# VH-VL binders against NAD kinase (nadK): the designs that were tried, part 127

Target 1, 268 residues: NAD kinase (nadK), of Syntrophomonas wolfei subsp. wolfei (q0aze0)
Amino acid sequence: MKIILVNNRFKENTEKKAQEIAGQLSALNVEVIIDNGLDEPYAGTVDFIMVLGGDGTMLRAARRYGQRAIPVLGVNMGTVGFLSNIEINELAEYLPLILREEYSLEARMMLEVAVFQQQSLLTRVFCLNELLLRSNSPRMLSFALEISGQKLEPYRGDGLIVSTTTGSTAYSLSAGGPIADPQLDAFIVTPVASHIINKRPLVVSPEREISLHLLEEREAIIGIDGQIKMDFGAENRVLIKRAPHPLLMVNLKAKPFFTSIDRSLQRQ

## First folded at step 9 (VH-VL)

Design N96 (from L6 with light chain F35Y; framework fv_ixekizumab)
Fold by ESMFold2-Fast, scan of step 9:
Structure N96 (fold): chain C 268 residues (1-268), chain A 122 residues (1-122), chain B 112 residues (1-112)
Amino acid sequence: as target 1 above (268 residues)
Amino acid sequence: QVQLVQSGAEVKKPGSSVKVSCKASGGTFSSYAIHWVRQAPGQGLEWMGVIIPILGTADYNQRFKGRVTITADESTSTAYMELSSLRSEDTAVYYCARGHTWKTSHGYFDYWGQGTLVTVSS
Amino acid sequence: DIVMTQTPLSLSVTPGQPASISCRSSQSLLHSIGYNYLHWYLQKPGQSPQLLIYLGSNRASGVPDRFSGSGSGTDFTLKISRVEAEDVGVYYCMQALQTPLTFGQGTKLEIK
């Protein structure tokens, strides 16, 4: 059995804890690969992915490995978040269940993001939460949104978010988007500070393709899961569609979504 | 309180096809593999195949040579096993069973359907 | 395909006496992480099979402690320390190391 441990080496004591867990797994004859984000993703066959950290570490793991149909378990290491299932101090209790494959899975849709320069593909990335198109200056953007080839009236504002249902509680929520049941597959398209009063969030079939490009030369960026940033200019176009495979999240403990989000909103 | 409830008995002519359903309740349908096992009268158990509903993928015992198709409808929590080009030797009780794991292998069958008798005769 | 062979094919036992059933696989069922992918099922007359023992030696929920599984690799044994009337039926071993999953021929347990 081969397990990838995904951690954030820049968090205090996280690397030491990852090494401790790797030693425990190796003692059980489990082959361990540590991914601290510095190297290319591990290319070999893997049976299980254990994410040691908060939501940010899970988002990175999903981008690197989410398309490979491998179970991914979020293990919280002291940060509050929504994407972890167990706490680090519970790992020893649940480890036998992991090794015996005695757990359930939940599928979470992902985005496939393709960025073009003119007609040439610059990059293709996958993400769990969202793509953000945003102005990188005090000037608002003018941009075109197409949904399955249908051209909408031009947008004017600070930007746009295209989110998964998992991402509905992340940046899209802050921009006024709806809270979505993560069991549903849908794109949520949320304007950021639109100057047009009738631009509302859209809930769109995950089978559709979404395209964005600038109508005027502006300083703009594309953000992926709040972690990757790319410059975006008038010569660029981005195409967003449902990724081929969902992220397979491990469920060892029942975690009711609606009561969790309700508590979080009441605390604010 | 997980239950697997199968469709009722069927009598079929040689050369026809049969489609048996297996509806799951009381648990997370998509998280587990659903296996199909048959038992001819007075004989032992024979594994036919499996579907992984969460991935939409199926795997089959090659003995059935493209005659068997296993599908799943996640919206109704129902798995289906269709067997075509029926022969008299296909007369058997057909069971669905839940593997404890999402994988095609390794699983132990913690829940079984009640079985569906399929009789193939002229 | 992995071939599973059970012995004996039938067994008659007086209530309260022990019973033992053997299961042999044509290749090792021991995985590198230390588990044997061998499971035991009981099919009572007129009923669906039910899980009895999993991963070689673990009793399923609700299974009495008089049932035990043992063995590793290619040779496995199911033991009943004292047989009761409710134990009547056909016992099957199954390998789940690889597809196709395969069953033994079955062992019929009867009361004398």
Scores: ipSAE 0.569, ipTM 0.808, lowest interface PAE 2.5, mean pLDDT 90

Design N97 (from L6 with light chain F35W; framework fv_ixekizumab)
Fold by ESMFold2-Fast, scan of step 9:
Structure N97 (fold): chain C 268 residues (1-268), chain A 122 residues (1-122), chain B 112 residues (1-112)
Amino acid sequence: as target 1 above (268 residues)
Amino acid sequence: QVQLVQSGAEVKKPGSSVKVSCKASGGTFSSYAIHWVRQAPGQGLEWMGVIIPILGTADYNQRFKGRVTITADESTSTAYMELSSLRSEDTAVYYCARGHTWKTSHGYFDYWGQGTLVTVSS
Amino acid sequence: DIVMTQTPLSLSVTPGQPASISCRSSQSLLHSIGWNYLHWYLQKPGQSPQLLIYLGSNRASGVPDRFSGSGSGTDFTLKISRVEAEDVGVYYCMQALQTPLTFGQGTKLEIK
């Protein structure tokens, strides 16, 4: 059995803890690959991915490994997030279940994002939460949104978010989008500070293809999961589709989504 | 509380096909692999194949020479096993069973359906 | 394909006496992390099979402690320390190391 242990390279305590866990797993005859984000993703066959950290570390793991159909377990080590399932102090008690594969899986849809310059593919990335198109200056954007060949009236504002249901509680929520059950598959399309006040969030089938391009030259960026940024100009086009494979998240412990989000929204 | 409920008995002619259903309740259908096992009257158990609903992928015992197709409908928590080009030796009780794991191998079958008798006769 | 061979094919046991069933695989079922992907099932007359023992030696939920599994690699044993009337049926071992999953031919246990 081979496990990838993903940690946050910018948090000193997580690196030390990753080494400790790797030693414990090696003592149980488990091969461990540590991924702290500095190198290319591990290319070999693996049986399980353990993410030591918060939601940001999970988002990175999902982009690197989410398309490989490998179970991914979020282990919380600090501030509680939405993508972790167990606490670090519970890990020793759950390890036998992990090794015997006695856990359930939850599929979380991902986005496939393809960015073009004119007709040439520049890059293809996957993400768990969202793509953000945003102005990179005080000037608002003018841009076109097309959904499965249907051209909508032009948008004017600071940008647009195309989110998964998992991402519904991230940037999309801040921009006025709905809270969605993460077990549903759907795109949530949420305007960012639209100048046209009747531009509402849209919930659309995950089988649809979404495209975006600028109608005027502006300083703009495409953001992926709040972690990757790339420049976006009038010669660029982005195409968003459901990724071929969902992220397979491990459930060892019941974590009720609705009570968790309700508590977060009502915090004083 | 987990239950697998299969469709009723079928009588089929040689050369026809049969599609048996297996509806899961009381647990998360998509989290597990659903296996199909048959048993001819008075004989032992024979593994036919498996579907991983969460991935939509299936694996088959090649002894059936491409005659078996296993599918799943996650919206209804139902797995299906279709066997074509039926022969008299396909007369058997067909069982669905849940693997404890989502994988095509390694799993032990913690829950079984009640079985569906398929009789192939002229 | 991995071939599973059970011995004996039938057993007649007086209530309260022990019973032992052997299962042999054509190749090792021991995985690198120490698991034997060998599971035991019981099919009572007129019923679906039910899980008894998984991963060589672990009792399934609800299975009495008089049932035990042992062995590693290619040789496995299911033991019943004191056979009771409700134990009547056909016992099957199954390898789950690789597809196709394969069963032993079954061992029929009867009460004398």
Scores: ipSAE 0.408, ipTM 0.747, lowest interface PAE 3.7, mean pLDDT 89

Design N99 (from L6 with light chain N36T; framework fv_ixekizumab)
Fold by ESMFold2-Fast, scan of step 9:
Structure N99 (fold): chain C 268 residues (1-268), chain A 122 residues (1-122), chain B 112 residues (1-112)
Amino acid sequence: as target 1 above (268 residues)
Amino acid sequence: QVQLVQSGAEVKKPGSSVKVSCKASGGTFSSYAIHWVRQAPGQGLEWMGVIIPILGTADYNQRFKGRVTITADESTSTAYMELSSLRSEDTAVYYCARGHTWKTSHGYFDYWGQGTLVTVSS
Amino acid sequence: DIVMTQTPLSLSVTPGQPASISCRSSQSLLHSIGFTYLHWYLQKPGQSPQLLIYLGSNRASGVPDRFSGSGSGTDFTLKISRVEAEDVGVYYCMQALQTPLTFGQGTKLEIK
């Protein structure tokens, strides 16, 4: 059995805990690969991914490994998040269940984001929460949105978010998007500070393709899961579709989504 | 409580096909692999194949060479096993069973359906 | 394919006496992580099979403690310390190390 431990080497205590866990797993004849986030993703076959950290570390793990159909367990190291399932002090109790494969899985849709420049593919990335198109200056963007070949009236404003249902509680929520059941597969398309008064968030089928491009030259960026930034100009086009594989999240204990989000929003 | 409920008995003629259903309740359907096992009258158990609903992928015992298809509908929490080009030796009780794991191998079958008798006769 | 062989194929036991069933695999069922992917099932007359023992020696929920599994590598044993009338049926071992999953021929346990 081979397990990837994903951690952030710059977070205090996580490197030491990763080494301790790696030692425990090695003693049980489990091969361990440590991924600190700075090197290329491990290219070999693996059986399980354990993410040591908060939601940000999970988002990075999902982008790196989410398309491989490998179970991913979020282990929280401190601040309570939405993507972690167990706490670090519970890991020893659950480790036998992990090794015996006695856990349930939850599929979470991901986005496939393809960025083009001059009709050439520049990059392709996957993400768990969202793509954000936003102005990188005080000037408003003018941009085109197409959904499965249907051209909408132009948008004017600070930007647009295309989110998964998992991402409905992230940036899309801050921009006025709905809270969605993460068990649903759907795109949530949320305008950011639109100057066209009747532009509302859209909830669309995950089978649709969404494309975005600027209608005039502006300084803009594309943000992926709040972690990756790319310059976006009038020569660029982005195509967004459902990723081929969902992220397979491990559930070792119940973590009720609706009561958790309700409590979080009230205590904000 | 987890329960697997299968469709009723079928009588088929040689050369036809049969599609048996297995509806899961009381648990998370997509989290587990659903296996199909048959038992000819007075004989032992024979593994036919498995579906992993969460991935939409299936694996089959090569003995059934292109005759068996296993599918799943997550919206109804139902797995299906279709066997085509039926012969008299396909007369058997067909069981669905839940593996404790989502994987095609390693699983032990913690829950079984009640079985569906398929009789193939002319 | 991994071949599973059970002995005996039938067994008659007086109530209260012990019973022992053997299962042999054509190759080791020990995985590199230390688990043995061998499981035991009981099929009572007219019923679906039910899980008895998993991963070689772990008793399934609701299974009486008179049942025990042992063995490693290629040789496995299911023991019933004191046979009761309700234990009548056919016992099967199954390997789950790799597909296709394969069962032994079954051992029929009858009461004298």
Scores: ipSAE 0.489, ipTM 0.776, lowest interface PAE 3.0, mean pLDDT 89

Design P1 (from K9 with light chain A50T; framework fv_bermekimab)
Fold by ESMFold2-Fast, scan of step 9:
Structure P1 (fold): chain C 268 residues (1-268), chain A 123 residues (1-123), chain B 107 residues (1-107)
Amino acid sequence: as target 1 above (268 residues)
Amino acid sequence: QVQLVESGGGVVQPGRSLRLSCTASGFTFSNYGVHWVRQAPGKGLEWVAAISYEGSNKYYAESVKGRFTISRDNSKNILFLQMDSLRLEDTAVYYCAKDHLWFGRSSYGMDVWGQGTLVTFSS
Amino acid sequence: DIQMTQSPSSVSASVGDRVTITCRASQGISSWLAWYQQKPGKAPKLLIYTARSLQSGVPSRFSGSGSGSDFTLTISSLQPEDFATYYCQQANSYPLTFGGGTKVEHK
C-alpha cells in the first residue's frame, strides 16, 4: 500500500506530526509519500490519500489529486471545518479499517475551471468549493454570464461566485447563497453585492456549461478555493464545467452535515 | 496575422449550386464560431448562417433555410457554405466572419472578416 | 425575427463634428448589440460589442450607449478616416439581424 500524507508546512507542529505518522505507517509496511505543498504533486500511483489539517489543506489536496479517483481522508488537527472525517487522536483506532479498505466513499463534485486570454488557455484547474470573480478596485464590474448558451441580463456589482454544493458553506454562504446538501450535484451561482435588486442566487444542473467575461475594462480578479488568485480583464474569458471525476471522500465515522452546519451557525 | 480568406464565388445560373470556402489562419480556428454574411451590390449587410466552434449547432436566415448548408473542417481550418437552388436574390458579396469570443455558444459580435467573394448571375 | 431600424440613413458632417447614429430593435435585446464600420469596397470592422464595449484598437472617440430596444453610437470628434457606413447588429438571438446602415459623408 502506498499512501500520500498531505500536510500544511505553515501550521505549528504539523511537519513533526506528519513525520511521526509516516513512521508508524512504515512500521506497518505502508509506503508513505509526504506532500507539504513545496513540490509538484506526486506523479506516481497511490492507493490512498490522508490529509492532515483543516479545510484549506483538504482543498489543496483536492486540487492536486481529486481527479485521480483515489480515496481521500480528512484528519482534523484541531482546526474547525467541514471536510475532515476523524480527529488526529482517533487515527490509531481507525487505521486497521483504512488498511483493510473497510470504509464507505462519498462522491463530491468538483469544478473544472478554464481561463483563457485571447486565443490561448491561460490556466486549467480543478476545485472543490468555488470560483470567485470580484472587482479589485472601488468600481463595480459589468460582466456577462452565459449558461449553456443562454445570455442572462448583464450583471452589475462587485462580482459573482460559481460554487459546488460542497462550497455552499464557504464564500457562497457569506455572499447570501443557500446552504446545499453536499449529496446533491449542482452549481450554485451567487451574486456579490449586485446593484440589481432582483438578482438572486441560481441553482443549476451540473451538466450545464457556465462562462463569464467582462463587458467593460475593469480591474478584477479570479479566486479559486480562496487559494489561487489571478488577474482578470476584458481580454479574459472563464469557462466552468463539472469536472470529469468527483473527489472520493472517505467516510469512517458518521458526520451529520445538518447538525454540524446548525452548530456552526450558532457561533455567529 | 489573424485572417480569413474566402473563395469559390463566381458567375452562376439560377437554380444551380455553388460551394464557398473560407480558410482561416493566425488563430485557433476550432475555438471560434464562424458566420457567413452577405451584401448585395449597393445594399446593406445580411446575416446568412453560423456554425458553432465544435460544429454541432448550425443556424440559418429564413431566406436561405433548406437551400444553404454550413459546415466546417477544424482539422483543415476551413469553413464551407453549400448553396443549392440559387436565385437572383442571392447575388451578393459573401463574407466569412469570426466570433469575437472563443468557446461561445452564442455570438457577441464578429471581429475578423474576410475580403469577400462575389456570387453573381449571368445575363 | 428581430427587426433593426437604423436612423438616419445618411448624415453630412465635417471633420471635428459630433456624430450620433441611432438603432432601434423591434423587441428587447438587453445589451446584445454590436456596431460595425464599413468603407467602400472593404469588409466591415467591429467597433463596439455588447452595446458599449470598445473593441481593441478602436479610437476612444467612438462610444456606444443604450439597452433594451434603443441604442446610440457616438463619434465625439469626426476624423477624416471616419467617413464610412455604420451598421448595428443584434446578437440577442438567431437569426442575427443588421440595421439598414447609416452613411456618414462629407458636407
Scores: ipSAE 0.086, ipTM 0.607, lowest interface PAE 6.7, mean pLDDT 88

Design P10 (from K9 with heavy chain N31Q; framework fv_bermekimab)
Fold by ESMFold2-Fast, scan of step 9:
Structure P10 (fold): chain C 268 residues (1-268), chain A 123 residues (1-123), chain B 107 residues (1-107)
Amino acid sequence: as target 1 above (268 residues)
Amino acid sequence: QVQLVESGGGVVQPGRSLRLSCTASGFTFSQYGVHWVRQAPGKGLEWVAAISYEGSNKYYAESVKGRFTISRDNSKNILFLQMDSLRLEDTAVYYCAKDHLWFGRSSYGMDVWGQGTLVTFSS
Amino acid sequence: DIQMTQSPSSVSASVGDRVTITCRASQGISSWLAWYQQKPGKAPKLLIYAARSLQSGVPSRFSGSGSGSDFTLTISSLQPEDFATYYCQQANSYPLTFGGGTKVEHK
């Protein structure tokens, strides 16, 4: 068995914990690869991915490894998030189940984001939560949104979020988007501070293709899961589709999504 | 250089057929929707037909529906317009034109045009 | 079909003049309008798309405005190379339709 341990590259105590867990796994005849985010993703075959950290670390793991159809377990190292399944102090209890592959898998859709400059593909990335298009200056953006070739009325405002259902509780929620059952596959399209009063969030079939293009030369940025940032100008276009493979999240312990989100909303 | 070159125009008799071709070079043809636009001598522009970048969506002006067929061959970078049951009113220079945006299923305008090929009728 | 009415059909102007051309759609087309320039014996050239977005390489003296059903192309200071026929084209829905054209000619 080979396991990748993904941890936060900027937190030394997380690195120490990853080394401790790697030692424990090695003692059980498990080969361990540590990914702290500083190097390229591990290119070899692995059986399991264990993410040590919060939701941010899970998002990085999903981007790096999510399309490989390998089980991914979120292990929380602090405040409970939405993407972790167990706490670090519970790991020893659940480890035998992990090694015997006695767990269920929950499929979570991902986005495939392709950014073009005219005829050339600049980059192709996958993400679990969302793509954010936003202005990088005091001037509002003017941009076109197409859904499977249907042009909507132009958007004018600070930007737009195209989110998965998993991402419904992230930036999309802050921008006024709906809370979606992560068991559903759908795109959620949420305007950011629209200057057009009737622009509402849209819930769109995951079979649709979504594209974005600036209508005026502006300073803009494309953000991916809050972690990748790219300049976006009038000569760029982004295409968003459902990714070929969902992220396969390990379920060792019942985590009631609706109860958890209600509790979080009551605190704020 | 990004370029479109039309061919196949000529003098025809009413009721006959003609096939126009448009050869693309200097860009990735398979990424762009392409159009046929015509212009009668001394008259304005009239949009005729369009085909999506992958070939699955085809659109026609009402005046040519049922008579004209648009198609493309992405492996050869060629756009075609098969014109059947030709009428005197089809007399025009026929331009092929590329959509401005790549991978578009919807048009935003046409940024590259060929030089045109003349279709006219003998007495 | 969406009908595009362009006015005037011709305008006489001198170098340095401000020229405005208008285009009216028979129904709402949002901002989905393009403007083209055509010189005698040549193919059209895209100037503006999405009502106001200037095509790369087109001089800044050209500008577009409008939304819904009424649109304007403005040439702020006419140059010798600008004497041509201009066309608007709606891109809101198929079939695509052009305006009748406006010829900008020497006084």
Scores: ipSAE 0.328, ipTM 0.699, lowest interface PAE 4.3, mean pLDDT 89

Design P11 (from K9 with heavy chain N31H; framework fv_bermekimab)
Fold by ESMFold2-Fast, scan of step 9:
Structure P11 (fold): chain C 268 residues (1-268), chain A 123 residues (1-123), chain B 107 residues (1-107)
Amino acid sequence: as target 1 above (268 residues)
Amino acid sequence: QVQLVESGGGVVQPGRSLRLSCTASGFTFSHYGVHWVRQAPGKGLEWVAAISYEGSNKYYAESVKGRFTISRDNSKNILFLQMDSLRLEDTAVYYCAKDHLWFGRSSYGMDVWGQGTLVTFSS
Amino acid sequence: DIQMTQSPSSVSASVGDRVTITCRASQGISSWLAWYQQKPGKAPKLLIYAARSLQSGVPSRFSGSGSGSDFTLTISSLQPEDFATYYCQQANSYPLTFGGGTKVEHK
């Protein structure tokens, strides 16, 4: 069995803990590759990915490995979140189940985001939560949203979020989007501070292609999962579609989504 | 130099067929939707047909549906319009035109046009 | 199909004049309107797209305005090279449709 341990080197003793876990796994004849985010993703085949950290570390793991159809387990290291399944102090209890492959998998859709500069592809990236388009100045943006060849009325405001159902509890929620069952496949399109009062969030088929481009020269940025940031101008275009493969999330412990989100909203 | 050049026009009899071609140069043809627009002598512009950048979506004016077929060859940078069952009402200069926006599924206007090729009839 | 009506059909003007051309759609087209200039024997040239976005290389004396069903093209100070026929075109839905044209002529 070969396992990738994904951790964040800058968060509280995570490298030391990753090494301890790697030692435990090696003692059980498991080959371990540690990914602390500094190097390119591991290019070889692996059987399992264990993410040590919070939701941010899981988002990074999903971008790096989510399209490879490999089981991914989120192990929380102190910060509560929506993407971890077990706590670090529970890992010893569940490790035998992991090694025997006695767990279920939950498929979570991902976005494929292609960003162009004029006629050239700048980047193609996969993400679990969302793409955010936002103004980078006091000026309102004017932009076109196209859904499978249908142009909506131009958007005027601070920006737009295109989210997966998993991302419905992230930035989309903060901007007034709906809470969606993450077992549904859908795009959620949520305006950010629209100047047009009746622009509502849209829930659309994951089979649709979504395109964004600016109609006027403005300073804007695009953000992907809150971790990748790029300048975006009138010479840029972004194409968003459903990624070819969902992220396969490991379910070892029942975690009721609706009661979890309800409790989280009560805290905030 | 961004350029579109039409060819294939001529004098034809009603009921016959013509194949128009439009050769693109100076831009990445495969990234743009392209259109055929015609203009009858002394009359205004009339949109005829469009094809998406990858070739999967085709659109036609009602007056030409079932008679005209738009196609493209991205490896050769050529747009085609196969015109069957031609009528006197099809008399016009035929322009090919590039959509303004790359990878667009919808049109935002046409920024580059060819010089046009004339289709006329004699009896 | 969406019908596009332009007015006037022709206008006589002198160099330096402000010229306004109007275009009306038979149904709402949001901001999805383009304006073209065509000189005799030549192909059309895109001036404005998305109702108000000036095409690169087009002089700033050209401007567009409007949304929904009513649109205008304005030439703030007519130049000798601006005597031509102007067309609006809706890009809201297929089939695409053009207005009948407005000829800007010498007085």
Scores: ipSAE 0.412, ipTM 0.714, lowest interface PAE 3.1, mean pLDDT 90

Design P13 (from K9 with heavy chain Y32H; framework fv_bermekimab)
Fold by ESMFold2-Fast, scan of step 9:
Structure P13 (fold): chain C 268 residues (1-268), chain A 123 residues (1-123), chain B 107 residues (1-107)
Amino acid sequence: as target 1 above (268 residues)
Amino acid sequence: QVQLVESGGGVVQPGRSLRLSCTASGFTFSNHGVHWVRQAPGKGLEWVAAISYEGSNKYYAESVKGRFTISRDNSKNILFLQMDSLRLEDTAVYYCAKDHLWFGRSSYGMDVWGQGTLVTFSS
Amino acid sequence: DIQMTQSPSSVSASVGDRVTITCRASQGISSWLAWYQQKPGKAPKLLIYAARSLQSGVPSRFSGSGSGSDFTLTISSLQPEDFATYYCQQANSYPLTFGGGTKVEHK
């Protein structure tokens, strides 16, 4: 059995804890690879991925490994979040179940984001939450949204979010998007501060292709999962599709999504 | 250098067939929808046909539907227009043109054009 | 089919003049209109797409406006190289259709 431990070396004591867990797993004849974000993703065959940290660490793990169809377990290390399944102090209890493969998997759709510049593909990335197009200056954007060959009326405003259902509780929520059951596959398209009063969030089939481009030269950026930032101008295009593989999230215990989000919204 | 070059035009008789070709260079041909647009001598522009970037969607002007067939070979960077049952009103310079948007299913305008190839009729 | 009516068919102008060309669609096409410039014996050149988006490399004296069914192309201060025929083209739906053209010629 080979396991990747994904951690954020800069967050509290996660590096030390990763080393401790790696030692325990090695004692059980499990081969361990530690990914702390400094090197390229591990290229070899892997049986399981254990993410030690908060939602941000899970988003990075999903971008690096989510397309490999490998079980991914989120282990929370004290911060609250939506993408972890167990707490670090519960790991010892659940480890025998992990090693015997006694767990269920929940498939979470991912986005495939292709960014073009001039006549070339600039980059292709995968993400779990969303792509954000946003103005990087006081001036509002004017941009085109195409859904599977259908051009919508131009958007005018601060930007647009194209989100997975998993991402419905992230930036899309803050911009007025709906809360979606993460077990559904759909794109959620949420305007950011639109000047057109009837621009509503859209929920569309995950089989759709979505493209965006600016209609006027502006300073804009695209953001991916809040972690990758790229300049975006009138000579750029972005194409968004459902990624070929979902992220396979490990369920060792029930996590009540709806009561958790309801409680979170009441805090304010 | 981004370029489209048409070939295959000439003098034909009514009712005959002709095949036009358009060779692309300097850009990723397989990323773009491409069009045929014609212009009769001394007249305006008339859109004729289009094909999507992957080749699965084809569109035609009503005047040529059933007579003309658009196709592409992405491995060779070539666009084709097969013109059957040619009529005198098909006399025109035929341009190939690249759609502005990459991987777009819809059209946004044509930013790169060839120099055109003339199709005329003996009469 | 969407019909594009372009006016005027010709306009006589002098260098430095403001020139306005209009284009009307037979049905709503949102902002999905392109403008082209064509000089004698040459292929058309894209000036403006999506009604108002200036193509890279096109001088700022060219501007487009309008939405729905009524559109205009404006050349704010005509230059010697701007004497040409101009065409609008709707990109809302297939089949694509062009306007009849407007020839901008010397007075």
Scores: ipSAE 0.287, ipTM 0.676, lowest interface PAE 4.6, mean pLDDT 89

